# VH-VL binders against q8ssq3r676to911, part 18

Target 1, 236 residues: q8ssq3r676to911
Amino acid sequence: SPQDIAKQLTLIEFKLFQSVKMKELYHKSWTISKSKFENSPNIMSLITMSNKIANWVATEVVTTPHPKKRVEVLKRFISVAEHCKKINNFNTLMEVISGLSNSAVSRLKETWKSLPTRYVNSFNSLQNFLKTDENWKSYRQTLKTKETPCLPYLGLFLQDINFIEDGNSNLSSENDWVNFKKMNLLTSVFTEIQYFQRHPYFSFSTHQNIQTYFEKDIVILPEKELYAFSKFIESP
Below, E stands for the ipSAE of ESMFold2; O stands for the ipSAE of OpenDDE; V2 stands for 0.75 times the mean of E and O plus 0.25 times the DockQ between their complexes.

## First folded at step 3 (VH-VL)

Design k09 (framework fv_roconkibart; at its last look DockQ between E and O 0.01; V2 from the best seeds 0.00; counts 0 for: pae O 9.7 > 2, placed apart)
Fold by OpenDDE, look of step 6:
Structure k09 (fold): chain C 236 residues (1-236), chain A 119 residues (1-119), chain B 112 residues (1-112)
Amino acid sequence: as target 1 above (236 residues)
Amino acid sequence: QVQLVQSGAEVKKPGASVKVSCKASGYTFTSYWMNWMRQAPGQGLEWMGWINTYTGEPTYADKFQGRVTFTLDTSISTAYMELSRLRSDDTAVYYCAREGSLYYGFDYWGQGTLVTVSS
Amino acid sequence: DVVMTQSPLSLPVTLGQPASISCRSSQSLVYSSGNTYLHWYLQKPGQSPQLLIYKVSNRDSGVPDRFSGSGSGTDFTLKISRVEAEDVGVYYCMQGLHWPLTFGQGTKLEIK
């Protein structure tokens, strides 16, 4: 079920999220191609999973040959996204929405046209929630009010850290002392991450078959193939 | 434990309608898609369609489009299948079945409801 | 509609012996991504169908190891390594890819 998918992905991704160490967040180590897997292995694991799920969503849509079946696939994933939001899993929510927003999926005008209004509205609402306007204002406001357990969107934390790193010198411009303001900013982000890490989804039960499915059974197409299949099922 | 309990056997005249219920227990009703199948006496299984228990949106096989209606009463975790304009070849055991996950098949079934259509 | 063809339709088996059921689809059940959506059900006498295997080779919860599924494209097989008395019933393959969903004719497994 959509709920089961949401819950199991939550368990998988929360485990990854929880494994992230603060040392992985130093020096933007996850952005360095040569050493990101060595210095930020857990961050990279979560990023890899996120990309995997997003691409899987797109893959499932564009490789569904029958139009009616394809519409049902859209409904299913939108429902998954709804459940993700409901259980405060914004990381997986972002992945599903990203997959559905992939150019190979978004171009399927006939498929989307066939989608019932309630699902269209839901999808639009979820996109609106994740909009980047005013620096993710809606999402950030929601995150501040949400209780645990919660799986925040890691990508935004990484973005925030990057901005802090890039926007602040390590040393004070006046006396070459440590920039305590910068350090305080970074510490605040780290503290927030650690807060979410301390409160797992204890109420969720593991469904091994579903988790195994996501670990070993899903297939992801390259972007170029996604688009090719999209054009095949719905010609321009 | 997960259970799907269907309503009792029905005997109907041609042209009449029948409504079969499927009450779910042991799990979150609105978290699983509900499918409907039927099986004529001594025959195989035929898929009729499904309903989104979270939104209430039904999807029907073309063969039954316009003659079958899937509905829900989420307050009592119950799904309904109504088949109208009954004819003799509608005589069958009708099943509700829960879909466990995306493309994971139907993991739990009701006990079936025999619907007999005869003059 | 996709036609699912099972063989044999009747399968008498001696207890303890292996059994094999074939299922062929008129169209490929493989997503272009590579996922294949073929499932197996067992309907024991006087009972509702029950899920045995999903997506070609995955056993559902509680299904004994003696059951295994294999195949690709349009050809699939359900195997029982050692048939037990409780395995008696009608086995159905089902495709979950093409609209509408369709079942095979069923294979009736009986004990000799």
Scores: ipSAE 0.011, ipTM 0.490, lowest interface PAE 9.7, mean pLDDT 91
Fold by ESMFold2-Fast, scan of step 3:
Structure k09 (fold): chain C 236 residues (1-236), chain A 119 residues (1-119), chain B 112 residues (1-112)
Amino acid sequence: as target 1 above (236 residues)
Amino acid sequence: QVQLVQSGAEVKKPGASVKVSCKASGYTFTSYWMNWMRQAPGQGLEWMGWINTYTGEPTYADKFQGRVTFTLDTSISTAYMELSRLRSDDTAVYYCAREGSLYYGFDYWGQGTLVTVSS
Amino acid sequence: DVVMTQSPLSLPVTLGQPASISCRSSQSLVYSSGNTYLHWYLQKPGQSPQLLIYKVSNRDSGVPDRFSGSGSGTDFTLKISRVEAEDVGVYYCMQGLHWPLTFGQGTKLEIK
């Protein structure tokens, strides 16, 4: 069920999130191709999982050749996204919406036209919540009202750290004042991450069959194959 | 029932090291971070740092950085605090405490371990 | 570091009378969610500290209703409506928001 999928993904991704050590965020080490898996292994694990889930969502849609069944797949993923938002799991929410917004999925005009209005409206609402307009205003305002348990969107924290690092490099990095200001800004981000890490989803129980599915049985098509399947099920 | 049980009192000479243990029971050890505090005789409480019990990553207050080490043995639900290069002003009762799930306060404390540093 | 200042440091009270302890922080303790991370602990003679009040005004489990906490931003108060003999000890406020975590100096409550 959508609710069970949302809860199990929350448990999987929260474990990855709480495994992230603050030292993995030092010196933008997750952005250094040659050493990112060595110096930021838990961040890379979470990024890898996020990409897997987004691509899995797209794969499930384009590998469902029957139109009515494909609409049911869209409905299920929109319901998963709704449940993720309801339980304050913004990381998995972003992944599901990203998967449904993949060009191979979004181009399926006939499939989307067959989706009931309630689901179209929900999907549009969730996309608006996650829009980058005004520096993620909607998401940031909502996150500020939330406390634990909550799984915030990791990608935005990474973006904020990049901005702090890059913005404070315009002046001499050896200047004590610039370094002091930069450290204070970084410490604020680290502190926020750690406050969310300290309080897991204690009330959620593990469903082993769903956990095993995401660990071992998940099928993901590469981007070129996603697009090929997309064109096969709905002509351009 | 949640309990934190600390190791017994220690008497050390200046320059020595001391290792205090804190054994947790009655809850999932890795779900709550462990904090360490100390209290010199007749003085107030001083926070030393915390350890993320899920990852094992410690964070130390600047005053103690380089002299204190926090470690875990997850198999026996035990946290450790080792303080090296002891000075007479390190004489204090050392406490471990669990950070409460929704409160950000220390909801359970160990009984304390008196460490006396004297020549 | 955030400085936590308590007053008074010594509080002699007569049994059955009210008592009040103030705590002031050098910076706001309000988190972006609106929650305020100011906690009160009681250390009875010869014992470990125990959590009394968390997030300004919430009594911990088993804490008598004669204890109440109030305040906002940087100014906080712990009140005991009717002091009993078992209330003797040192009271500490603590901020849990800013790194490093810091305690007030402590207020020793004594029976006159």
Scores: ipSAE 0.144, ipTM 0.673, lowest interface PAE 6.2, mean pLDDT 87
Fold by ESMFold2, look of step 4:
Structure k09 (fold): chain C 236 residues (1-236), chain A 119 residues (1-119), chain B 112 residues (1-112)
Amino acid sequence: as target 1 above (236 residues)
Amino acid sequence: QVQLVQSGAEVKKPGASVKVSCKASGYTFTSYWMNWMRQAPGQGLEWMGWINTYTGEPTYADKFQGRVTFTLDTSISTAYMELSRLRSDDTAVYYCAREGSLYYGFDYWGQGTLVTVSS
Amino acid sequence: DVVMTQSPLSLPVTLGQPASISCRSSQSLVYSSGNTYLHWYLQKPGQSPQLLIYKVSNRDSGVPDRFSGSGSGTDFTLKISRVEAEDVGVYYCMQGLHWPLTFGQGTKLEIK
């Protein structure tokens, strides 16, 4: 069920999240192509998993040839996204919405036209929640009000650290004051990450069949093949 | 039943090191972060830092940075605190404490380990 | 560092009478609209500290209902409705939100 999928993805991704060491975030090490897998292994595992899930969502849609069944696939993923939001898993929520927003999926006008209004409204609401307007204002305000357990969107933490690092490299005056401000800002981000790491989803149980599916059986296609399948199932 | 059992009292000379153990039982050790506190005779409580029991990554209060090391042996559900370059003002009872479920404070404490630093 | 200030530091009380301990934080302890990370501990004579109240007002398992906590983002109160002999000890407030974690100085409760 979509509830079970949301919970199991939450357990998988939270396990990766709680494995992140703060030293993996030093000096933007996850951005350094030659060494990022050695220096930021758990961050890279999360990024890889995020890309994998987004691609999986798109793949499942475009490889479902029957129109009525393809609409049911859309309903299923929108339901998964709804449940992710309910359980404060904003990272997986972003992955699922990103997959549904893939150009290979969004171009399927006949499929989206057949989606019941309830699901259209839900999808639009979830997209609006994740809009980047005013430096992610909607998401950041929501995160401030949420109880634990919570799996926050990793990408925003990484973006914030990049801005702190890049902003300080652009300043050449008052270096001692700039270094102090940079350290305070970075410490604030690290403290927030650790706050969420310390509160696991204790009430969720693993379902091994679903865990094995995501470990071994998930199918993903390269972007070019996604688009090729998309054109095959709905010509312009 | 959750229980934290610490190693016995130690007497050390200034400049030495001490290593206190904290053995956990009755719960999944790697699911709850471990904290270390100390209490000088007749004084209040002082937090020394924590260790992520899932990763083994420690974080230390600035006062102790460079002198304290937190480690784990997850195979025996045990946390360790080592304090080096001991001074007489390090004389205290040292406590381990588990962070409670969903961050409900320190819900279980060890019995304490008296470390006396005397020449 | 967040400074936690308790008052009084010494609290003699007549058995069976109420007691009240204040704790003030130098910074807000509110993380989210419903989460305020202020905790209370009791250290009975010769014992390790024990958790009494977590997140302002929630009693830990087995804590008698004569103990209650209240407060706002920086000002907090622990109340004992009827002090019993077993309540003797030192009470500490602690903030669990800001780096580093910090305790109040302690309030020693004694029977007069």
Scores: ipSAE 0.067, ipTM 0.674, lowest interface PAE 6.6, mean pLDDT 88
ESMFold2 (binder alone), look of step 4: mean pLDDT 93; pTM 0.946
OpenDDE, look of step 4: ipSAE 0.006; ipTM 0.470
ESMFold2, look of step 6: ipSAE 0.011; ipTM 0.611
ESMFold2 (binder alone), look of step 6: mean pLDDT 93; pTM 0.946

Design k10 (framework fv_roconkibart)
Fold by ESMFold2-Fast, scan of step 3:
Structure k10 (fold): chain C 236 residues (1-236), chain A 120 residues (1-120), chain B 112 residues (1-112)
Amino acid sequence: as target 1 above (236 residues)
Amino acid sequence: QVQLVQSGAEVKKPGASVKVSCKASGYTFTDYGMNWMRQAPGQGLEWMGWINTFTGEPTYADKFQGRVTFTLDTSISTAYMELSRLRSDDTAVYYCARELYDLSYGMDVWGQGTLVTVSS
Amino acid sequence: DVVMTQSPLSLPVTLGQPASISCRSSQSLLFSSGYNYLHWYLQKPGQSPQLLIYLGSNRASGVPDRFSGSGSGTDFTLKISRVEAEDVGVYYCMQALQWPYTFGQGTKLEIK
């Protein structure tokens, strides 16, 4: 069920999120191609999982050739996304919305036209919530008031740290004041991450068959194949 | 059979350190976090913290921060609690208990307890 | 910290009679998920605590149906419909809404 999928993905991704250490966020180490898996392993595990889930969502849609069944797949993923938001899992929410927004999926105009109005409105609401306009204003305002447990969107924290690091790099590294300001800004981001890490989702049941599916049985098509399947099920 | 087996009783002098072990069997060690509690003679239960067995990251209650260290040896499914700078009021039975970190079953399996006596 | 208060602290009961224990939290334990993060434990003399009830009202594995939990938010009750000799011990409520986890003072149930 969509609720079960949302909960199981929450458990998988929260394990990885909770394991992220402050040092993995130092010196933009997750952006350094040759050492990122060594220096930021848990961040890279989360990024890899995020890409897998987004591409899995797109794969499930384009590999469903029957139009009515494909609409049911869209409905199911929108329900998964709705439930992720309800349980404060913004990381998996981003992944599902990204998968549904993949060019191979978004181009399926007839499939989207067949989607009931309730689901269209929900999808639009979720996209607006995650819109980057005004520096993620909607998401940031919501995150400030959220109760724990919560799995925040990791990508935005990484973006904020990049901004802080890049801003400081334009000034002398010997300037104690600039280094002081930079560390204060970084500390505020780290403190927020640690706050959410302290409060796991204790109330969720583990469903072994769903866990095994995401671990071993998940099918993901590469981008070229996604687009080929997309064109096969709906002509340009 | 799912079990947590703790190390034996310890008698320590004030200022010393004690290290209690908790060996798990009958389940996948890394699927459950490990909580540590203590109970002074005739008193109630007090939570000390927990450790994520998958990642090795510990979380300590503020009262014990700086004196307690939680560690793991996943190769033998064992968790450890080391309490340093012992005081007489640290005399207590210390318990480990597993908790599924993604399901609020509560702490469904507990160790038998380890009595730590700090003389004076 | 969330403060947990139990009453009574001492509960003498006659075999076969019902017993009731109250637990009050300083803040609501009802989360946006709809769950109450309140658990009940029993510590029999000379033994480790054992889980009786989790999330307010769910019986743990192996716990007899004579035990039940109820309540929501800040007020919770543990009931034993008919007390048996093996029920003797100290009963603790614990909140699991936030760290640090905190326990009530304990209720000692004794056969009179």
Scores: ipSAE 0.000, ipTM 0.408, lowest interface PAE 18.2, mean pLDDT 84

Design k11 (framework fv_roconkibart)
Fold by ESMFold2-Fast, scan of step 3:
Structure k11 (fold): chain C 236 residues (1-236), chain A 122 residues (1-122), chain B 112 residues (1-112)
Amino acid sequence: as target 1 above (236 residues)
Amino acid sequence: QVQLVQSGAEVKKPGASVKVSCKASGYTFTSYAMNWMRQAPGQGLEWMGWINTYTGEPTYADKFQGRVTFTLDTSISTAYMELSRLRSDDTAVYYCARGYLYDHSDYAMDYWGQGTLVTVSS
Amino acid sequence: DVVMTQSPLSLPVTLGQPASISCRSSQSLLYSDGNTYLHWYLQKPGQSPQLLIYLGSNRASGVPDRFSGSGSGTDFTLKISRVEAEDVGVYYCMQGLQTPLTFGQGTKLEIK
């Protein structure tokens, strides 16, 4: 069920999130191609998982050739996204919305036309919640409530760290105070990550068959094949 | 080009509440903490607390704990300070000032609002 | 709470002459990062405070060279080498090491 999928992905991704050490965020090490898996292994594991889930969502849609069944797949993923938001799993929420927003999926005009209004409205609401407009306004306001348990969107933390590292607080000179300022801003992000890491989803039980599916059995098409399947099921 | 603009003067009766706003411009609002201070007429500066603009987490000085509330509206880059159960000795100019996000205690406050006079009289 | 004590509280000075203000903290303001969390502010009549010196001895952006801060641990001095008319106001030291942040009682600098 959508609820079970949301809960199991929450357990998988929260475990990865909880494993992230602050040292993995030092010196933007997750962005360095040669050493990122060595120096930021848990960050990279979570990023890899996020990409797999987004691409899995797109794959499930374009590999469903029957129109009525394909609409049911869209409904299922929108329901998964709704449950992710309800349980404060914003990382998996972002992944599902990203998968549904993939060009291979978004171009399926007839499929989206056949989607009932309730699901269209829900999808639009979830996209609006995750809009980057006004510096992630809706998402940041929700995260500020500090409600737990919660799995925050890791990508935004990484983006904020990049901004702080590359940011220009005052271009006059690079002195000890400017360097101290950057360290303090970085530590603020680290402290927020650690806060959420301390509050796991204790009430969720593991469903081993679903966990095994995501670890071993998940099918993902490369981008070129996603588009080819998309063209096959709905011609231009 | 950093600017902090506060709301206008208020006159209140004892027991009432007052809410002062501080609108920031010229920088990324969520990258800096907001500190709140007050200064009674002819007196020195007194720190009331700070709020982490990124997390929304406030920290209050013990003297004000239970009477003061710091909030944010990130969509308009504005911080708020609400002081309840006002007493005559709460008459003061209230200031917001920009500080460090990690821990305001390790940062100098580099930009200050113009101040808001709150007068409490019966 | 860290108690900050300034001396003198009133400082009349002749234009062009030097001025010195002392600040004492009840605890050391030297942190494990090697920095001293003592800052100086100036409040001109009818205006908001403005930052002059941060982390003991560093001049804030736009602050003239005639202002200097010195000291470590618990004893600090703000020195103005040649007082100008624009320097009139109340000077405050502040500790930024631990909450609650605390200010000295202020030193009013007046032209004689």
Scores: ipSAE 0.000, ipTM 0.392, lowest interface PAE 19.5, mean pLDDT 84

Design k12 (framework fv_roconkibart)
Fold by ESMFold2-Fast, scan of step 3:
Structure k12 (fold): chain C 236 residues (1-236), chain A 120 residues (1-120), chain B 112 residues (1-112)
Amino acid sequence: as target 1 above (236 residues)
Amino acid sequence: QVQLVQSGAEVKKPGASVKVSCKASGYTFTTYAMNWMRQAPGQGLEWMGWINTYSGNPTYADKFQGRVTFTLDTSISTAYMELSRLRSDDTAVYYCARDYIYEPGYFDYWGQGTLVTVSS
Amino acid sequence: DVVMTQSPLSLPVTLGQPASISCRSSQSLVHSDGNTYLHWYLQKPGQSPQLLIYKVSNRDSGVPDRFSGSGSGTDFTLKISRVEAEDVGVYYCMQGIHWPYTFGQGTKLEIK
């Protein structure tokens, strides 16, 4: 069920989120191709999982050849996304919406036309919540009002750290003043991450079959194959 | 030379509010969150909440939500705890303690404590 | 809330003898980072609490080696190999993984 999927993904991804150590966020270590898995292993594990889930969503849609069953798949994922938002899991919410917004999925106009208006309205609302307009205004405002437990969107924290690290640097890297300013800004982001890490979803029970599915049985198609399947099930 | 120095003892009537200060010195104020605890006479320690010293964002334990307010004056490295609508069972020693934001979860330095007595 | 339970609550000991205090948590204190967030504090008479042991077994700076902490998951022990007069006070265990942070009831160690 959509609720079960949302809860199990929350457990999987929250465990990865909790494992992220502050040192992995130092010096943009997760952006350095040759050392990112060594210096930011838990960040990379969560990023890898996020990409896996988004691509899995797209794969499930385009590998469902029966039109009516494919509409049911869209309905299920929109329901998963709704529940993720309801339980304050914004990381998995972003992944599911990203998968449904993949060009191979979004181009299936006949499938989307067959989707009931309730689901169309829900999907549009969730996309608007996650739009990057005005520096993620809607999401940021909501996050400030949310109580724990909550799994925030890690990607936005990483973007904020990149911005802070890449800020104006016309001064020496040995400059104590510039280093102090960077430290203070980074400290506020780190404190917010630690705040959410403090409160796990302790009331959620593990469903081992679903956990095993995401670990071992998940099928993900490469982008070119996603598009090829998409064109096969609905011609342009 | 790390020190957390709290304001002096207070005596209040039921229904009043009290504001306790905690002045930090000997370290960079914004790299440690400030936590607040209390201890009723002859009883154990109870955590009230914490405040992010850089952003000013407080988090309150459910029991105190709506009655306690944490604030900062970063220009003098001071944190404040204000408890309103005081009851006799709020009589306690109130402590501040620092919590390192890069490795949070325990308190290596505590203030000396402030006794707040609520009596009619 | 995570409930922290200490035993005994009163611990009379003879000077120079060993002492042992138990702490049990209602939930696991193991974090996914591999650390266990169980800490011990000592409150001497008329003083603020002071950190004694952090993350199960790490002595804070200046804490004598006669103090040791051990345990895993939900069951933890603080041991003093030979009690000295300066060790008198109330010992508290604390979990620092789940908000709200919670403390045990306290164990009063006194010389008989």
Scores: ipSAE 0.000, ipTM 0.409, lowest interface PAE 16.5, mean pLDDT 84

